# Designs tried in a protein design chat: VH-VL binders against q9vpl3. Part 251

Target 1, 224 residues: q9vpl3
Amino acid sequence: RGKINIQRPKAPHYERARVVAVTQPKYPELPKAKSCFKTRAERTQQQQENPYNEIIAREVRNWLDHSRLVAFFHLSSITADDIFRVRVQLHKQNLHLKSYGSKIIEQAVKNTRYEAIVPLFHSNHCIVFSPDPEKTAALLRIVRRVPQMVLLGGIVEETMLSRNQLVAYAQMPGLHAVQAQLVQTLSQAPGHLIQQLQAHQNSFVQVLDVHAKNQMNEETPKST

## First folded at step 8 (VH-VL)

Design wa31 (framework fv_ontamalimab)
Fold by ESMFold2-Fast, scan of step 8:
Structure wa31 (fold): chain C 224 residues (1-224), chain A 121 residues (1-121), chain B 112 residues (1-112)
Amino acid sequence: as target 1 above (224 residues)
Amino acid sequence: QVQLVQSGAEVKKPGASVKVSCKASGYTFTSYDINWVRQAPGQGLEWMGWISPYNGETNYAQKVQGRVTMTADTSTSTAYMDLRSLRSDDTAVYYCARDEGIWGSYYFDLWGQGTTVTVSS
Amino acid sequence: DIVMTQTPLSLSVTPGQPASISCKSSQSLLHTDGYTYLYWYLQKPGQPPQLLIYEVSSRFSGVPDRFSGSGSGTDFTLKISRVEAEDVGIYYCMQSTQFPLTFGQGTKVEIK
């Protein structure tokens, strides 16, 4: 419905965050060239200009290179106020919500091991970046309450993970070394990931149906 | 190591004020809210309020609202609880505890060692 | 305010035997977002409280599997399948469904 529940016990904190001036994301590292921050509308207007597309693509590559956690989401219709609240909650956990055009993402990941992610961005999408892989559990707990954001997969410690593998990683709160070793065990060949992406493309409506049913069950839990 | 270290015991007269500190280490201070919980001798736990070091927002329990001020200094990773107009029933061990601040999640996964505040008449 | 009531107030257990603690709330803890915000804490002698269970039934990291939480609405239970010497202390339930946060009065668990 695009309305995030603000009646939580910490509602006053959440509502105050809404009145804060537009928060510009703090990047872990930016391209050496001085980046001019622009609104999404202003960035979209410049996407047709080749030099700006390369600058933004370089920014995306820097996010990918310096983030130990990257999560990919399909984004359904959501209000500006609701996405702002989500962004604030994520930023508090050093999680950075970004959206880039499909051509820019393709340009950023071409000739890299992450080229297989391009099909995920053919429709409305967003990406969450973090330098801290231990925040995967925090990310999933926040997004669990945002039905408009549907997890597609991610990258943890430079390893491509499917949706289910990323969820499994989040449920292992052990020592960082143990988690890193597990990521290597959970990782799969690029061919397997491509096959999974093709299946998801062909059955996207089913994913949305499952998500909608899960959301209804969460809102009306029954103990009988 | 990940820890919260509180200031030492205080003995105060009725009507005085006390300021308890809670120094965080081993984690990103601004990523977690700090809650204050007190425990009178031989009694149960009572929540007093929280502060978000991220933006300085606070929320106080009604029973202490008007007498308490919670602050956080991000440069020293230290949270403070200042309680004024002390009464004998403010005698308690005061704990700081972090919560992950995720959409109002209030599980207190890390606690300070406690600060004993005695109000002697 | 939501009032949290624990039973029993004290419990003496033979080592290796099970223990069960009840927590009842004055109104439902089911939040409008579909989650039930009930937590269990253990305060060992001379120590600050430590988290055992969050959101009714989720064990916190490092908590032994002999601890389990269950319940819904207004009735909640913490079970220890076999009590060990290190489990001695005072157990508290807490709710965060409605402001202010409130705790039960505590249940003292000791060994016979």
Scores: ipSAE 0.059, ipTM 0.560, lowest interface PAE 5.0, mean pLDDT 79

Design wa32 (framework fv_ontamalimab)
Fold by ESMFold2-Fast, scan of step 8:
Structure wa32 (fold): chain C 224 residues (1-224), chain A 121 residues (1-121), chain B 112 residues (1-112)
Amino acid sequence: as target 1 above (224 residues)
Amino acid sequence: QVQLVQSGAEVKKPGASVKVSCKASGYTFTSYDINWVRQAPGQGLEWMGWISPYNGETNYAQKVQGRVTMTADTSTSTAYMDLRSLRSDDTAVYYCARDEGIWDDYYFDLWGQGTTVTVSS
Amino acid sequence: DIVMTQTPLSLSVTPGQPASISCKSSQSLLHTDGYTYLYWYLQKPGQPPQLLIYEVSSRFSGVPDRFSGSGSGTDFTLKISRVEAEDVGIYYCMQSTQFPLTFGQGTKVEIK
């Protein structure tokens, strides 16, 4: 298991229900699935008739349109308690952790400038939104201690940034002119950045594979 | 300008109570916890507790638990520390400090100027 | 409670010479999460304390390079490579590995 540094009773010394109420997305309750073994046609029909998909898609568009900072993460196996505590730490910094199905994200960004992000959501994922791009440094400090969350890239001031570019942006305190220049330059090559983000995503999978194999090798019996 | 400004000095009799204020400005008040630390004349620092303006949660040092109450008013960006049943050994300079720590860190990057509380018997 | 013991209690240093302050904890400060939560503060005369070092060895923003922290487990050291007049004051170590948060008794640094 990955580890999150939440073993101390500092931040969430309050009841879980109270924090859930504060961090929970504001939208109508979705109808629950009636069966796990639906046919493809039944799932397609249910999806087309479900008005909540359109409501959630509108919510996603609202988050994208009103957030000046959007960060995309690959999400490994994490417990409900751990992700909840991550949400609390992020919320204190006006950072909002959201998870949406890939089809809903595709529906939300179809025919918008954000359509290019869809390929990022074919694996387990989550998104962090904030109206304040200066919170990028705080975001990275928080997720540094959450090994289950791996930064893929993001959008700052409507400009797509790779992982390395987002890290560089976080390290530019008080240099608004330089930051604006970087954003303007990057807006001229968004397709290349998508390819770069996919390469980083694939590299992460390879790193996990190598790590897993090294862990397995460490468990094998060895002489002296 | 990021700052914490505390209320003025107080002189109290044993058995009285004191309420010290700490007004925050220049940052988002609910994003940082506020700790209270006191220092008796010529002595070292003693942690008293913290409050989270985000949700009102508090944690008090056992030595003062039952006599202290910490509150925060988000509308005025002001934290308060009420200490009751004052004793002569409560004479100290009381500081509020912002907790910059993330996760398990508890480090105090911004301090108020201090409030002198004198308990005369 | 974890007791933090500093040595020496007072230190007189010739300007430009190094100074070293030790902090010893009654229990290991290694947290179960793998981090060690030890901090160093400086309180100049008539001022509130100011943060110098966090997580044993990380310098806080604006803290001069002449300050360095080191240590592990129960033994920690703050070093000032070349003491300047503005470094006069009382230095405190603090732990946050276990509640309550506790400070050392302080080390007074003064110029000869």
Scores: ipSAE 0.017, ipTM 0.501, lowest interface PAE 5.4, mean pLDDT 79

Design wa33 (framework fv_ontamalimab)
Fold by ESMFold2-Fast, scan of step 8:
Structure wa33 (fold): chain C 224 residues (1-224), chain A 121 residues (1-121), chain B 112 residues (1-112)
Amino acid sequence: as target 1 above (224 residues)
Amino acid sequence: QVQLVQSGAEVKKPGASVKVSCKASGYTFTSYDINWVRQAPGQGLEWMGWISPYNGETNYAQKVQGRVTMTADTSTSTAYMDLRSLRSDDTAVYYCARDEGIWDEYYFDLWGQGTTVTVSS
Amino acid sequence: DIVMTQTPLSLSVTPGQPASISCKSSQSLLHTDGYTYLYWYLQKPGQPPQLLIYEVSSRFSGVPDRFSGSGSGTDFTLKISRVEAEDVGIYYCMQSTQFPLTFGQGTKVEIK
């Protein structure tokens, strides 16, 4: 994977104010230290005191309802400048990168057909939305140069697809009928796909866990 | 249908100007840059420049710098190439091409049918 | 400017036989981002050019698998495993590693 290449930017003189306005998220209140350790009663009161959470959840539902392409990514640490450049490249292709907390996603998809995706967002993540499913190829080419973003899977034409199925979809001819046929052929039951995506996430977590444990073992003398 | 349709053939005298149009349809016009490439009779391809309909940014080949202006009208999804002070060596078929390149790459997946420009005394 | 040189300038091929076209650049096309920005186009008689191969070896959508690209640095090759009548035309390599974008002078492929 290559880094984001700033050496030959395609559009260095874009309308920054316009792009910022289009890509800028709604601002939640910055969390205070120990906010994650609130009691159940305090959490209930805090939910009542943060009505804008419902506004953001509604925004997520609107993106899901109006997007024929939704792609899920694991997101590693990335600078504000780098993510902004990614947003600009994606926006040129009518691809919209959004980052929402797991609680907001859960609130947004509760009692909807998308509720099954909640387990995908246990780790750091971001989502790309588009009304145009033919942009899957463009999405993969853009993200190929962003090593901090790892594709987990997605939804195309309301059909859940794994990473490999999305890659296959992106490689098809640009005919809607042919693409629709492939989506149907590659599709899996939502439960089965979620299990596959969770297994991939769990494998990644296991690799990191094994690495961390091996690192600890290297640092400490063994007694056996 | 995804296509680029160019204006008709032009015959001009040396010193005149020509404005070639390239109308896009079937895709989001602002999502792709438009390149202009010309081909003199019996010769190879020569890149002339590009325009981004997204922000109006342009980059012209040095050989035509100062004589060419590229513009885009997002309301009509049409790109234009205006070439001034025409010389006999400007006689060529002029193509517009959609740039499928991502980030810093540039390559053309969709081409217009071409516009023949003949400059004769 | 990066100069792109194609060899041969023309070749006549018996139908079903292979064809190979070389493209050499005056300097390396390997970008600092690790990608090589070389592309192949086919211009059929009376038509605009059409994309065959992007990023050295990736076939464009709808391009038959008899077309393959390879190479690195300054030396690149386009191969057609079995030339068909529809493959007649002029083949061009192009680089986008450095401005201005430059094309090879073209290789004419015709049937014997």
Scores: ipSAE 0.020, ipTM 0.512, lowest interface PAE 4.7, mean pLDDT 79

Design wa34 (framework fv_ontamalimab)
Fold by ESMFold2-Fast, scan of step 8:
Structure wa34 (fold): chain C 224 residues (1-224), chain A 121 residues (1-121), chain B 112 residues (1-112)
Amino acid sequence: as target 1 above (224 residues)
Amino acid sequence: QVQLVQSGAEVKKPGASVKVSCKASGYTFTSYDINWVRQAPGQGLEWMGWISPYNGETNYAQKVQGRVTMTADTSTSTAYMDLRSLRSDDTAVYYCARDEGIWDTYYFDLWGQGTTVTVSS
Amino acid sequence: DIVMTQTPLSLSVTPGQPASISCKSSQSLLHTDGYTYLYWYLQKPGQPPQLLIYEVSSRFSGVPDRFSGSGSGTDFTLKISRVEAEDVGIYYCMQSTQFPLTFGQGTKVEIK
């Protein structure tokens, strides 16, 4: 924070104390960690019948089913302190940042309408959930300051959207019905979406270059 | 219904103190910081300071530091500004304003209606 | 302190005509994080200020698209493409790049 906003001095311990209370997680009671020293065969067998994975997979399915906004991000190397600050800012807006292993996500969405998202999670990733799709604008505003999080796309009202379509959705002021109509209109070419979402992940280096430049951005959506 | 409702007008003598209240409703009080801004008659806006209702942290403008205390009561969702040793140049409308708080961004997206404080002999 | 200077201080506009307000800062408002923390507020008679534009050019929720902000460094402009009766009031620019937060002296916009 000293590197980011030294000219606007809020007390350092204020933000830390606020962060702890706001983001203090309520996790389901989890089973004791399994032994650290397992053979390859034991690890493979445990993965196939691991009750922990099923518990977390059920949590993922619950988030997907009860969230009207789901956003997918590629996550580059980020410090625990930085991701925690991001989680706090998101939590204030009823946006819930979650990170799950790719195998758990695959197990959660297998044989569901969400199975198409699996390819997005082959590398480091995180997901933001919210019951309120109107928070898309707040989400994008917060993540603009986090170059390590690259938006890949998302799901709004059960409709899969590319990065550019989510940005367009976020720019709509007004009624829920108008925003829903935009989502419906933008989502009319489903076959190409997964490729577009993966292409954004592959363009990460270019995104980092853009973010390194000191240039004032009101998002002027002219190109693409 | 998201709103900030302030206490009524006050008339004070020089040297007295005034405590203005700002009651929040329709949002999570502890998720946003409250700023205080004043406006002297016919003059522009002057920032006074902010308080976090979450933990009571404050930051005051140098001009009023030593005379101002900002507090917040989370049980009533009410912020307070107490200004002491009043002078005639403290005559102003005092506004509370909500700070969205995203990355310490100080845009004020919700304002109270204002409290007129008049300091006269 | 960063000093914010607005010009003009008063502006009379025929309905439907454009209006432009300038805001100059004594120092660059570009923060080390790459953002420029410049805001525009409108105070209608007898009311508290209301946010119009944040971070130089972003319109706040519900603000009509006839309002636009632009600028960089020390020079900023608020433009109203077609002034309407409800736009009457005093316009203020504000910076939050450096403490203390400071406002311009205000520009009064009136209809002819």
Scores: ipSAE 0.013, ipTM 0.487, lowest interface PAE 8.5, mean pLDDT 78

Design wa35 (framework fv_ontamalimab)
Fold by ESMFold2-Fast, scan of step 8:
Structure wa35 (fold): chain C 224 residues (1-224), chain A 121 residues (1-121), chain B 112 residues (1-112)
Amino acid sequence: as target 1 above (224 residues)
Amino acid sequence: QVQLVQSGAEVKKPGASVKVSCKASGYTFTSYDINWVRQAPGQGLEWMGWISPYNGETNYAQKVQGRVTMTADTSTSTAYMDLRSLRSDDTAVYYCARDEGIWDSFYFDLWGQGTTVTVSS
Amino acid sequence: DIVMTQTPLSLSVTPGQPASISCKSSQSLLHTDGYTYLYWYLQKPGQPPQLLIYEVSSRFSGVPDRFSGSGSGTDFTLKISRVEAEDVGIYYCMQSTQFPLTFGQGTKVEIK
């Protein structure tokens, strides 16, 4: 689990990649967001109020306002090279991986319909945004190769969805009208859904704790 | 409607070049890679290469390397395969096929109708 | 290059009877990422190929459940539990574990 078995991206045709970069129109720029993994020092800094928090909170609100797909993940330790490869795959599909401190998220969603999501971000996390909800299937295919990213749930067309509901949405054929009706029907009171998502986050943290303990006590032959 | 529409049949003399087009519609063109696969009369399938419309990345089969160029025009959602120095054994139906391009996944879920290229003197 | 060998080269079946096609690779198709990139396609007369099975055993959308794929390493099988008239055509296996992508030589399935 602490090692990533992520597949390498398709190799460019050696030196031709450089020639193509020089002679072709610029490709969409990769997301500028920092690594989702937060060190202890970074978490401590996030708790300290910063005068720029409101500026970054506006960025978060802008992403929420202009994204018809938002997915929440728990993020375990991942190398800079591996997360960069994930960002490349996501960006190709118009999926934007962002990481923000808990205080900034709280400030961004305060007095909005999404205020209840704050508890999801009390541990290591990241968020994927997209203006296109049709990309939910692509998102799940990409993150399947990234065991460090664990889906907690999301928002599709302004409707909060649990992990299982989001997976179900991704498996539907590209029937925009039918998908919109389904999302509308799956609408839940924010409290109920957030409790379910929080339970998944807490359960995952507990699973990681048990896994870590089992790794330390590998000599114990109790379970099958 | 999600589809790939290819250009019409071509008849060329040995040594000439051919440029086959593959126009995508109904999906985000840059989200899928385009592969080219050919089939000589009565023969099996032969992979020629792929291009990523996202960044222009290409990878060609060794047999055609140096004679083929694959390009993509994102403004028209059209992929092109330009094959030079044509030989009689290049006579085939040329297909374009899309793949998701996710983590070296290469399943071809959507194919063009095919373009017949005949090389004869 | 990885060489893909299909057996049999041709198969004639009575409607409703099962059919089985073998595909063997010259090297293991297990990718370093833990996935096996083996695919099955059907080409009906006069049409482009169509995807049936991806990643060894996953049925593509709209493919009937009478089709199933199995195998690992170098040995793979496509099974049709009850062959129907619409299943006539040439079946190809393909690998994408290693470049270049290679196809089997094809198996022609005909109704007896």
Scores: ipSAE 0.259, ipTM 0.602, lowest interface PAE 3.0, mean pLDDT 80

